# VHH binders against o28486: the designs that were tried, part 27

Target 1, 243 residues: o28486
Amino acid sequence: MIGIIGGTHILEIKVLKDVEETRIETPYGTAEIDVGRVDGIDVAIIQRHGKRKDKPPHRINHAANFYALKSLGVKYVIGMGSVGALREEYSLPSLIIPHDYIDFFSGVTIYNDSLVHVTPGFDEYLREVLVEVARKISSFPVIDKGVYFQTRGPRLETKAEIAMIKSFADCVGMTAGSEATIARELGLSYAIVCTMDNYAHGIKNQSIDYREIVEKAKENARECLKIVEEAVKKVWEEKIQRT
Below, E stands for the ipSAE of ESMFold2; O stands for the ipSAE of OpenDDE; V2 stands for 0.75 times the mean of E and O plus 0.25 times the DockQ between their complexes.

## First folded at step 9 (VHH; framework vhh_etentamig_d1)

Design h4 (at its last look DockQ between E and O 0.01; V2 from the best seeds 0.00; counts 0 for: pae O 8.5 > 2, placed apart)
Fold by ESMFold2, look of step 9:
Structure h4 (fold): chain B 243 residues (1-243), chain A 120 residues (1-120)
Amino acid sequence: as target 1 above (243 residues)
Amino acid sequence: EVQLLESGGGLVQPGGSLRLSCAASGFTFSDWAMSWVRQAPGKGPEWVSGISGSGGDTYYADSVKGRFTISRDNSKNTLYLQMNSLRAEDTAVYYCARGPYTFWSDFDYRGQGTLVTVSS
């Protein structure tokens, strides 16, 4: 079984079949998971903000989510997210597949009362799968590596915050660092592909109609989902079906 | 050997039209998204448009939206860019590329380009 975790637009996975919605109790709390199939491949899907959009970024129970995936036998988790661009040269829309992250502030861990240290990071195998797929099928530009800066949220970043971090990171978001850390602590492989849907505050001045913003976000998410669906097939064939 | 050969460039007046073609060989054309990228004299490359392998999804830079149309004919292994309402700022060498534009590296495979000059 392959895990998928996404944000606001993951509900639009068109190839997901035979879906069973479930709640899984874990030592860290309850996780909401959809279990189904992508082209006959068993997948477990987490909507990180909850099915009812009731979990803002700083309230996501990352430990419960990833433990629940592990309890279902998931070893590989592919993330899908949305980020703000920290470089004005990036056209929109685009995809970014970060290779590393900065997260000074979330403090997430499953090891609150024991001495355990992990070496954090995005899984290089999964990242290479995402890059290979995106370089072949993405209809819009791809940034095939970069540093993801995680803020706590839920508020967006101030202009001063962006001015401080833009020399050290390429995109800004609120979730992927936490997900990568918890996945590593639980022994799961994790990497993420992100849509770059907006410029972070102060990077560039762009004004578009609200309806265009919503429709562009849907299109961006659909392109990202195509990448994820193909990545699921590739991981299954290379790491699960053959082993 | 993967090859991409652009053609159709030339000198046009402002407001005119051109159609660029890109002949592809050495790979399964329909499996790949394709893009157009342009480079004006003295400037870095600028993504213009992208299209899915099937041709069903198209995307455009804001600077060309509504004036340019990307298309492909998978039976002829050919990518097209129809450019209408041309402006002086569209003057550039236009390249077709296999796959999406990547910001941090050269395109894996792009042609030698075709020059479009928009001038009175």
Scores: ipSAE 0.658, ipTM 0.870, lowest interface PAE 1.2, mean pLDDT 88
Fold by OpenDDE, look of step 9:
Structure h4 (fold): chain B 243 residues (1-243), chain A 120 residues (1-120)
Amino acid sequence: as target 1 above (243 residues)
Amino acid sequence: EVQLLESGGGLVQPGGSLRLSCAASGFTFSDWAMSWVRQAPGKGPEWVSGISGSGGDTYYADSVKGRFTISRDNSKNTLYLQMNSLRAEDTAVYYCARGPYTFWSDFDYRGQGTLVTVSS
């Protein structure tokens, strides 16, 4: 079984066949997981913001979500998300597959009562799969490398904040760093493909309206999903079927 | 060698109470979170409760919240589960597991289980 984590836009796209909605209780809380198939491949999907869209970024229980996936036997998790572009030279919409991230704000961890230190990061194998697939089938420009800067949310960044972080990152979002951290702590492979749907505040013709950002993300979600689906097939063939 | 040994199971009437124990050995007990999981006849495994290494944090499944209490004595390398207000649906084999893992995610670090039967 391969895991997929996405935003609210996933709800609007019928991805799975033979869908079973499940609630899995974990030591970290309850996770909602849809289990089904993509072209005969077992897939578990988590909508990070909840089915009821009642989990803003800073309230997402990443530990519960990823633990639930792990409990189902998932080893590989593919994320999909929407981010703000920090580079004015990027043509939007575009896809970015970040290779590293900065997250100083979330503080997410499953190690709250033990001295365990991990070095988190995106899984390079999954990144390569995503890049290969994206280059092959994407209708959008593909940025195959970049630093993801995570903010806590739910508010958007100030102009001053963006002015600071643009020196160190290529895109800005609110969830991928947390997901990567928890995935690593739980021993899961994780990578993410993001749609750049808008420029961050103060970069270029940016929207500072969250509603507008969400709408653009929705419009580009279908393209991102195509990539994820093909990535799932490739991972299944290379890592699951052969084992 | 990691060893977990559950005890305290038995037959109890609905509304009754039972206290399970798990003796741990082969590792530094206090460094690990511990969990209880259960499996009812004909059903899949179900996570019941978890506790942090120090015992400072406890977690419960909604199905047992308010009725069960997980605790530990690190000086004795022992995990406990106090079960109150027991119901027929609590009938299951109860397993002690090392770490914040569920029964289906980590079979290598669980005990043999102890049977709890709730019946009138």
Scores: ipSAE 0.014, ipTM 0.273, lowest interface PAE 8.5, mean pLDDT 89
ESMFold2 (binder alone), look of step 9: mean pLDDT 82; pTM 0.837

Design h5 (at its last look DockQ between E and O 0.80; V2 from the best seeds 0.74)
Fold by OpenDDE, look of step 9:
Structure h5 (fold): chain B 243 residues (1-243), chain A 120 residues (1-120)
Amino acid sequence: as target 1 above (243 residues)
Amino acid sequence: EVQLLESGGGLVQPGGSLRLSCAASGFTFSDWAMSWVRQAPGKGPEWVSGISGSGGDTYYADSVKGRFTISRDNSKNTLYLQMNSLRAEDTAVYYCARGPYTWYSGFDYRGQGTLVTVSS
């Protein structure tokens, strides 16, 4: 079984066949997981903001989500996301598959009563798979390397905040760093592919409208999903079926 | 060997139209997304448009949206770009590329390009 984690846009997309909606109790809380199949492959999907969209970014229980996936036997997790572009030279829409991240704000961890230190990061194998697939089937440009800067949310960033972080990162989001950290702590492989649907505040002369951002994200989510579906097939063939 | 050959470029007046073609060979054409990219003198490459392997999905840069149309004929292994309402700023060498442009890896494969000049 392969795991997929997506945002609100994934709710609009029927990805799974033979879907079973489940709730899994974990030591960290309850996770909602849809279990089904993608092209005959067992897949578990988590909507990180909840099916009712009642979990804003700072309230997402990443520990419960990833623990639940692990308990189902998942070893590889592919994330889908939407981010703001921090470089004006990027053409939008675009995909980005980040290779590293900055997260100073979330503080997420499963180690609250033990002294354990891990060095987090995205899984390079999954990144390579995503890049390979994207290079073949993506209908818009791909940033095949970049630094993901995570803000806590739920508010958007100020112009001053973006002016600071653009010197260190290529895109800005609210969840991928947390997910990567928890995945590493739990021994799961995790990488993410994101659509860049808008420029971050102050990068270009554009009005920042949350509604508009959401609509663009929905439109581009279909393309991102195509990448993820093909990636799932490749991972299954290379890492699951042969073992 | 993968080959991409662009054609259809030329001189056109502002407001005019051109249709570019790209003949592909050496790979299963329908398995790959294709893209058009252009490069103006003294500027870096600019992504123009992309199309999925089946042709069902198309995307455009904001600068050409509503004026350009990307299409493909998989039975002929040919990619097209219909360019309408051309502007001086559209002047560039236009390249056909296999797959999308990737920021760090560049083009998977790209043709030699065809020059489009928009001038009064």
Scores: ipSAE 0.797, ipTM 0.909, lowest interface PAE 0.5, mean pLDDT 93
Fold by ESMFold2, look of step 9:
Order: sequence, then structure tokens, then C-alpha cells
Structure h5 (fold): chain B 243 residues (1-243), chain A 120 residues (1-120)
Amino acid sequence: as target 1 above (243 residues)
Amino acid sequence: EVQLLESGGGLVQPGGSLRLSCAASGFTFSDWAMSWVRQAPGKGPEWVSGISGSGGDTYYADSVKGRFTISRDNSKNTLYLQMNSLRAEDTAVYYCARGPYTWYSGFDYRGQGTLVTVSS
């Protein structure tokens, strides 16, 4: 079984079939998980912001989510997300598959009452799968590595904040650092592919055509879903089917 | 042996049109997304447009939206770029590429390019 964590549109994946909604109680709280199939492959799916989009970034229960995936036997978790660009040279739309992250502020952990330290990071195998798939099927440019800077949210970043961080990170978002940290603490493999949908505050003037921006965001999400769908198949064939 | 052969470049006046073709061989064409990338004199590569393996999804750089149309004929292993309302700033060598432009790894494969010159 392969885990997928993404935004609300993740259930719109074209090949997703036989979805069963479930709620799993964990030591960290309740997680909402949809179990379904992609091309006959069992997947466990989490909408990180909740099925009703009622969990802003700082209220996501990452520990419950990842524990629930682990309890279902998931070992590999593929994320999809949305980020702002910190470099004006990046064209939009793009995908970015970060190789590392900076997260000074979230403080997420399952180790509140014990002295345990993990060496954090995105899973290199999953990252290579995502890159390999994207290099074949992405219809728009791919930033095949980069540093993800995680802010706590829910507010967007100020110009001053972006000016400070742009020299040492490539994209900014609110979730992937937390997910990578919790996954590592629970012994799960995690990597993420992100759509780069906008320039971060103050990096570059953006189009004044907001209708085009809304249409583009829908297209970008669909591209990311195609990458995740193919990555699920590749991981299953290489790590699940052959064992 | 993967090969990509661009053709259709030439000299055209501003406001004119031109159609580029790219003949692909040595791989299963319909399995791959394809892209057009251009490089103007003294500049780095600029992604122009991309298309999914099936041809169902297309994307364009802001600089060419509404003027250029990417398409493919999978039965002929051919990628196309229809360029309308050409401007002087469209002058560049245009490359056909297998897969997207990737920022750090560059192209998986690209052709030798075809020159488009927009000048009166």
C-alpha cells in the first residue's frame, strides 16, 4: 500500500477507483484516510487540509496523519503540494522536487516526552522516482532539486521575510518540512513534488489577469497528479510487487 | 538511438507566421512529453511550450501565449509549433526536446535546432 498526501484535489486523480472513506484513531488524534486503487494498486490518501478544507497549515495534525498511514502498513508516502517561487529566473508554471528543507518554526514532533533525535530529510529513492517520472511526462519545466523553506502559516510571507530567505532557499510553502520530519520520526519514506504556482511576495510582479491565474492553478494541479499517479506505479513495481 | 530533427525555420517579417516541425525517432514518441525551447543570441535557454504524450495537455510561456500553438501527431512521430504574430524578440534558435526542460539537468535529449529570424 502506498501513501499519498496532498491538497483537496487529490481525489480527482483520473485512475483512482473504489474509494472507501475511513477514520483512524491514533495516539495523536483522529486521521481521515481514503483508501482506494490506482491501476489496481492499493493507495491510502490523506487530504492534508481536511476533506472540508477546515485545517489551515498550522492546525494540520501531521503526527496523526502519518501514524495512521503507518498503521495501514504504508512504508512509502508521496506528497504533492503548492509553493511560491523565491527566484525570479524560474518560469511559471514549473514543478519543483525539493531535495532538502529549512523549517525553523513549525516545531512538529512525536517526541514530546522522550529524548529522541532523527536526521531529517526527503527520501532519496522516492525523490529519484519523482524526478525520473517528471523528466519523462511533465508538460512544463521541472526544477529537479531545491531547498524548500517552510513557514508556519497560515498567513503569507511579508516582502521583508521573502527578502531575508530568498538567498538560501528556492521555494516557500507551509507543509512539506513538517511532513518530512514526522515521516522520518515514524520510519516512513517521504518525498514531495510541488507545483510552483506564483512568485513569492516581492520577487516579481505577477500577471494582473486573475482569471488566467485561477485557470493555471487548476492545470498545474492536474500535472502534479499525473506525476504522482505514475510514481505510485513505479514504487509499487520496484518496492512492493517484487518483495 | 534517439534523434530529434527540427525544420521549418527561416526569415520572416514582423507579424508573419511560421510552422516548425520536429521529426522524432528511436523511442516510443507517445510515451513522452515534448517541449520547444529557444535560445536567442547571447541568452540562455528559454522554455517556450510543452505538450503531454497524448497531446491532451498544452502549456505556454507567457511571452508566447495566444500567438504560438504546440501540437503533435503521434502516428507520424512529429512535434509542431505554429508561430503567429511573430515579433523581433522571437528571433532565436528553436530546439525540439524530449521531456521538459529541467533546471539542473538540462534536457534529456534535444535536437540541433532551427533558426527563426524575425526582421524586416
Scores: ipSAE 0.711, ipTM 0.887, lowest interface PAE 1.0, mean pLDDT 89
ESMFold2 (binder alone), look of step 9: mean pLDDT 82; pTM 0.842
ESMFold2, look of step 10: ipSAE 0.662; ipTM 0.870
ESMFold2 (binder alone), look of step 10: mean pLDDT 82; pTM 0.842
OpenDDE, look of step 10: ipSAE 0.782; ipTM 0.903

Design h6 (at its last look DockQ between E and O 0.94; V2 from the best seeds 0.68)
Fold by ESMFold2, look of step 9:
Structure h6 (fold): chain B 243 residues (1-243), chain A 120 residues (1-120)
Amino acid sequence: as target 1 above (243 residues)
Amino acid sequence: EVQLLESGGGLVQPGGSLRLSCAASGFTFSDWAMSWVRQAPGKGPEWVSGISGSGGDTYYADSVKGRFTISRDNSKNTLYLQMNSLRAEDTAVYYCARGPYTFWTGFDYRGQGTLVTVSS
């Protein structure tokens, strides 16, 4: 079983077969998971913002979500996300597959009452799968590595915040650092492919309109989902396939 | 061996039209997204347009949107770029490429290019 975690638009593009909705109780809270098949391959899907689209970035229960995936036997989790570009030279739309992240302030962890430390990061095997697939089938440009800067949200970044971080990171978002950290703490492999749907505040002398950002992310989500579907097949064949 | 051969370039007046073709061989053409990229004198590569393997999804750089149309014929292993309302700044060598422009590693395979010159 392969896990998929995506944003608001993951279920607006119907690609699953045999979907069963479920709620799983975990020590960290309840997770909503859809279990189904992609081209005959068992998948577990989390819509990170909730099925009712009522979980803003800072209210996502990452620990419950990833624990629930683990409890279903998931070992590999592929994320889908949306980010703002921190470099003017990136064309839009495009995909970015980050290789590392910066997250000073989210504070997410399962280790609140024990002295455990993990070395965080995106899973290199999953990242390489995503890059390989994107290089074959993406219809628009791919940024095949970069640093993801995670802000807490839910507000967008100020021009001053962007000016501060743009020399240290390539894209900005609100979720992938938390997901990578929790996945590592739970012993799960995680990597993410993101659409770059807008320039971050102040990068291109453009006004920032959150509604426009969401609409662009929706338009581009189908491309990102194609990448994820092919990545699921590749991971299945290479790491999971039964004999 | 993967081969991409562009054709159809030439001299065109501003406002004119031109259609580029790219013959592909050595791989399963319909499995791959395809791109057009251009390089003007003294500048780096610029992604122009991309198309999915099926041909169902197309994307364009802002500088060409509304003027250029990418298409493909998978039965003939051929990629096309219809270029309308040409401007002087469209002058460049145009390359057919397999897959998307990949920022850090560039293109997987590209052809030798075809020159498009837009001048009076």
Scores: ipSAE 0.598, ipTM 0.855, lowest interface PAE 1.6, mean pLDDT 89
Fold by OpenDDE, look of step 9:
Structure h6 (fold): chain B 243 residues (1-243), chain A 120 residues (1-120)
Amino acid sequence: as target 1 above (243 residues)
Amino acid sequence: EVQLLESGGGLVQPGGSLRLSCAASGFTFSDWAMSWVRQAPGKGPEWVSGISGSGGDTYYADSVKGRFTISRDNSKNTLYLQMNSLRAEDTAVYYCARGPYTFWTGFDYRGQGTLVTVSS
């Protein structure tokens, strides 16, 4: 079984066949997981903001989500996301597959009662798979390397904040760093492909409207999903079926 | 060997139209997304448009949206770009590319390009 984690846009997309909605109790809380199949492959999907969209970014229980996936036998997790572009030279819409991240704000961890230190990061194998697939089937440009900067949310960034972080990162989001950290702590492989739907505040002369961002993200989510579906097939063939 | 050959470029007046073609060979054409990219003198490459392998999904840069149309005929292994309402700023060498433009690695394969000049 392969795991997929997506945002609110995934709610609009029927990805799974033979879907079973489940709730899994974990030591960290309850996770909602849809279990089904993608092209005959067992897949578990988590909507990180909840099916009712009642979990804003700072309230997402990443520990419960990833623990639940692990308990189902998941070893590889592919994330889907939407981010703001920090580089004006990027063409929009586009995909980005980050190779590293900065997260100074979330503080997420499953190690609250013991001294354990891990060095987090995105899984390079999954990144390579995503890049390879994207290079073949993506209908808009792909940023195949970049640094993901995570803000806590739910508010958007100020112009001053973007002016600072653009020196260090290529895109900005609210969840991927947390997910990567928890995945690493739990021994799961995790990488993410994100749609770049808008420029961050102050990058270009554009008005920042949350509603508009959401709408664009929905429109571009289909393209991202295509990449993820093909990636799932490749991972299954290379890492699951042969073992 | 993968080959991409562009054609259809030329001189056109502002407001005019051109249709570019790209003949593909050496790979299963329908398995790949295709892209048009252009490069104006003294500027870097600019992504123009992309189309999925089946042709069901199309995307455009804001600069050409509503004026350009990307299409493909998989039975002929050919990619097309219909360019309407051309502007001086559309002047560039237009390249056909296999797959999307990737920011760090560039193009998987790209043709030699065809020159489009928009001038009064």
Scores: ipSAE 0.582, ipTM 0.833, lowest interface PAE 0.8, mean pLDDT 92
ESMFold2 (binder alone), look of step 9: mean pLDDT 82; pTM 0.845

Design h7 (at its last look DockQ between E and O 0.79; V2 from the best seeds 0.00; counts 0 for: pae O 4.2 > 2)
Fold by OpenDDE, look of step 9:
Structure h7 (fold): chain B 243 residues (1-243), chain A 120 residues (1-120)
Amino acid sequence: as target 1 above (243 residues)
Amino acid sequence: EVQLLESGGGLVQPGGSLRLSCAASGFTFSDWAMSWVRQAPGKGPEWVSGISGSGGDTYYVDSVKGRFTISRDNSKNTLYLQMNSLRAEDTAVYYCARGPYTFWSGFDYRGQGTLVTVSS
């Protein structure tokens, strides 16, 4: 079984066949998991904001989500998300597959009672799969390397904040760093493909409108999903079916 | 050998129309997404439009939405770009490319380009 984690746009896209909606109790809380199949492959999908869209970014229970996936036997998790572009030279819409991230704000961890230190990061194998698939089938430009900067949310960034972080990162979002950290702590492989749907505040002469951002993300979600579906097939063939 | 050959460029007045074509060979055309990219004088390359292998999905940079239409004929191994309501800012060499534009790697394969000049 391969895991997929995505945002609110997943709710509007029927990805799975033979879907079973489940709730899994974990030591960290309850996770909502949809279990089904993508092209005959067992897949578990999590909508990170909840099916009722009642979990804003700072309230997402990443520990419960990823623990639930692990409990189902998931070893590889593919994330999909929407981010703001920090580079004016990027053509939007585009895909980005980040290779590293900055997250100073979330403080997410499963190690609350033990002294354990891990060095987090995105899984390079999954990144390679995503890049390869994207290069083949994507209709968007692909940024095959970049630093993901995570803000806490739910508010958007100020112009001053963007002016600072653009020196260090290539895109900005609210969840991927947390997911990567928890995945690493739990021994799961995790990488993410993101749609860049808008420029971050202060990047080019654009007005910031949250509604507009959300709508664009929905429109671009199909493209991202195509990449994820093909990636799932490739991971299945290379890492799961052969073992 | 993968080959891409663009045609259809030329001089047009503002508000005019052009249709670009790209003949593809050396690979299974329908298996690949295709892109149009343009480069204006003194500027870097800019992704313009993309289309899925089947042609079922099309995408555009904001500046050309509503004016440009990307399409393909897989039976003829040909990619098209219908450009309407052309503007001076659309002046560029237009390239046909296999797959998406990759920021770090560019394109694996692209044509020699066709020049589009929009001028009064």
Scores: ipSAE 0.023, ipTM 0.420, lowest interface PAE 4.2, mean pLDDT 89
Fold by ESMFold2, look of step 9:
Structure h7 (fold): chain B 243 residues (1-243), chain A 120 residues (1-120)
Amino acid sequence: as target 1 above (243 residues)
Amino acid sequence: EVQLLESGGGLVQPGGSLRLSCAASGFTFSDWAMSWVRQAPGKGPEWVSGISGSGGDTYYVDSVKGRFTISRDNSKNTLYLQMNSLRAEDTAVYYCARGPYTFWSGFDYRGQGTLVTVSS
């Protein structure tokens, strides 16, 4: 079984067949998971903001979510995310597959009462799969490595905050650092492909009709899902079917 | 052996139209997304448009949206770019590329290009 975790726009795309909604109790709280099949492959999907869109970034229970995936036998988790671009030269639409992250602020961990330390990072194998797939099938540009800066949210960043961080990172978001950290603590492999949906505050100043923005976001999410679906097939063939 | 051959470039007046073609061989064309990229004199490469393997999803850089149309015919292994309402700023060598523009790694494969000159 392969895990998928995505943001708000994953609701616009049906990828699962034979779907069963499940709530799983964990030591860290309750997680909501959809279990089904993608092209004959069993998958477990978490909508990180909740099915009712009631979990803003700072309220996501990452520990419960990833523990629940582990309890279902998931070992590989592929993320989908949305980020702001920190570089004007990154055209939109595009994808970014970060290779590392900066997260000073979330403080997420399952090790609240024990002396355990992990070396964090995105899973190298999963990242390689995502890059290889994107280089073949992405319909728009791919930023095939970069540093993801995680802010705590839920508010967007100020111009001053962006001016400070743009020298150190390529994109900004609110979730992938937390996910990578918790996955590593639970012994799960995790990597993410992100849509570049907007320029971060102050990078480029352009007024765009809201209706057009919503349509672009829907299309970007569909493109990202195509990458994830193909990556699921590749991981299954290489790590699950052959073992 | 991947081969991409662009054609259809030329000299055209502002407001005119051109249709570029790209003949592909040496790979399973329908399995791959395809791109058009251009390079204006004295500038770096610019991704212009991309299309999915099936042809169902298309994307454009904002400067050409509404004027250019990417398409493909998978039965003929051919990629197209219809360019309408051409402007002087569209002057460039246009390349057909397999896969997307990949920022750090560049293009997987691209052809020799076809020159489009938009001038009075």
Scores: ipSAE 0.652, ipTM 0.867, lowest interface PAE 1.3, mean pLDDT 88
ESMFold2 (binder alone), look of step 9: mean pLDDT 82; pTM 0.839

Design h8 (at its last look DockQ between E and O 0.95; V2 from the best seeds 0.76)
Fold by OpenDDE, look of step 9:
Structure h8 (fold): chain B 243 residues (1-243), chain A 120 residues (1-120)
Amino acid sequence: as target 1 above (243 residues)
Amino acid sequence: EVQLLESGGGLVQPGGSLRLSCAASGFTFSDWAMSWVRQAPGKGPEWVSGISGSGGDTYYADSVKGRFTISRDNSKNTLYLQMNSLRAEDTAVYYCARGPYTFWSGWDYRGQGTLVTVSS
């Protein structure tokens, strides 16, 4: 079984066949997981903001989500996201597959009662799979590496904040760093593919409208999903079926 | 061997139209997304448009949206770009590329390009 984690845009897309909605109780809380199949492959999907969209970014229980996936036997998790572009030279819409991240704000961890230190990061194998697939089938330009800067949310960034972080990162989002950290702590492989649907505040001379951002993200979500579906097939073939 | 050959470029007046073609060979054409990219003198490459393998999904840069149309004929292994309402700023060498343009890796494969000049 392969795991997929996505945002609210996944709610509107029928990804799975033979879907079973489940709730899994974990030591960290309850996770909602849809189990089904993508092209005959067992897949578990988590909507990180909840099916009722009642979990804003800073309230997402990443520990529960990833623990639940692990408990189902998931070893590889592919994330889907929407981010703001921090570089004006990027064409929009685009896909980005980040190779590293900065997260100074979330503080997420499963190690609250023991002294354990891990070095987090995205899984390079999954990144390579995503890049390879994207280079073949994406109708968007692809940013095949980049630094993901995570803000806590739910508010958007100020112009001053973007002016600072653009010197260090390529895109800005609210969840991927947390997910990567928890995945690493739990021994899961995790990488993410994101649509860049807008420029971050102050990058280009454009107004920032949250509603507009959401709409663009929805429109571009299908393209991202295509990449993820093909990636799932490739991971299944290379890492699961042969074992 | 993968080959891409662009054609259809030329001199056109502002407001005019051109249709570019790209003949593909050496790979299963329908398995790949295709893209058009252009490069103006003294500027870096600019993504123009992309199309899925089946042709069912098409996307455009804001600068050409509503004026350009990307299409493909998989039975002929050919990619097309219909360019209408051309502007001076559309002047560039236009390249056909297999797959999307990737920022760090560039093109998987691209042709030699065809020059489009928009001038009065």
Scores: ipSAE 0.780, ipTM 0.902, lowest interface PAE 0.5, mean pLDDT 93
Fold by ESMFold2, look of step 9:
Structure h8 (fold): chain B 243 residues (1-243), chain A 120 residues (1-120)
Amino acid sequence: as target 1 above (243 residues)
Amino acid sequence: EVQLLESGGGLVQPGGSLRLSCAASGFTFSDWAMSWVRQAPGKGPEWVSGISGSGGDTYYADSVKGRFTISRDNSKNTLYLQMNSLRAEDTAVYYCARGPYTFWSGWDYRGQGTLVTVSS
């Protein structure tokens, strides 16, 4: 079974077949998971903001979500996301498949009462699958590596914040660092493909409006879904069907 | 051997039109997204437009949206770019590329390019 996690305004459930909703109790809380099939391949889907869109970025229970995926036997999790561009030379819309992340502030971990130190990151194999698929089928330009800067959210970044971070990162978002961290702590493989739908605050001379960001992300999410669907098939063929 | 052969470039006045074509061979054309990328002298490459393998999804850079139309004929292994309302800033060498423009890896495969010059 392969896991998929995306935002509500990015994820389009109608490509799934035979969907059954499941609630799973975990030591970290309850997770809501949709189980279904993509071309006969079992998938477990998490809408990270909740089915009722009631979990803003800073309220997502990442530990419950990933523990629940693990309890279903998932080993590989592919994310879909939406980010702001930190470099003006990036064409929009485009896809970015980050290779690393910066997250100073979320503090997300399952190790709240023990001294455990892990080095997290995006899974190298999954990232290469996403890059290979995107380089063949993406209708958008592809930024095939980059650094993802995670802010806590839910607010958007100020011009001063963007001016500070743009020298160290290529895109900004609110979730993927947390997901990569928790996945590593639980022993799951995780990588993400993101749409870059707009420039971050102050990168180009445009007003920043969260509603515009959300609408562009909805329109472009279908491109990410194409990439994720093909990546699921490739992971199944290479890692699951052969073993 | 993958080959991409562009044609249709030339000299045109502002406001005019051109249609570029790109003949593809050596690969299964319908399996691949395709793109147009342009490069003005002394500048880096600029993505212009992309199209899915089926032709069902098309995308454009803001600078050309509403003026350019990408299309493909998978039965003829040919990619097209219809360019209308041409402006001086559209002057560039236009390249047909297999797959999307990939920022760090560059183009997968590209043709020789066809020069479009827009001037009075």
Scores: ipSAE 0.606, ipTM 0.850, lowest interface PAE 1.4, mean pLDDT 89
ESMFold2 (binder alone), look of step 9: mean pLDDT 82; pTM 0.835

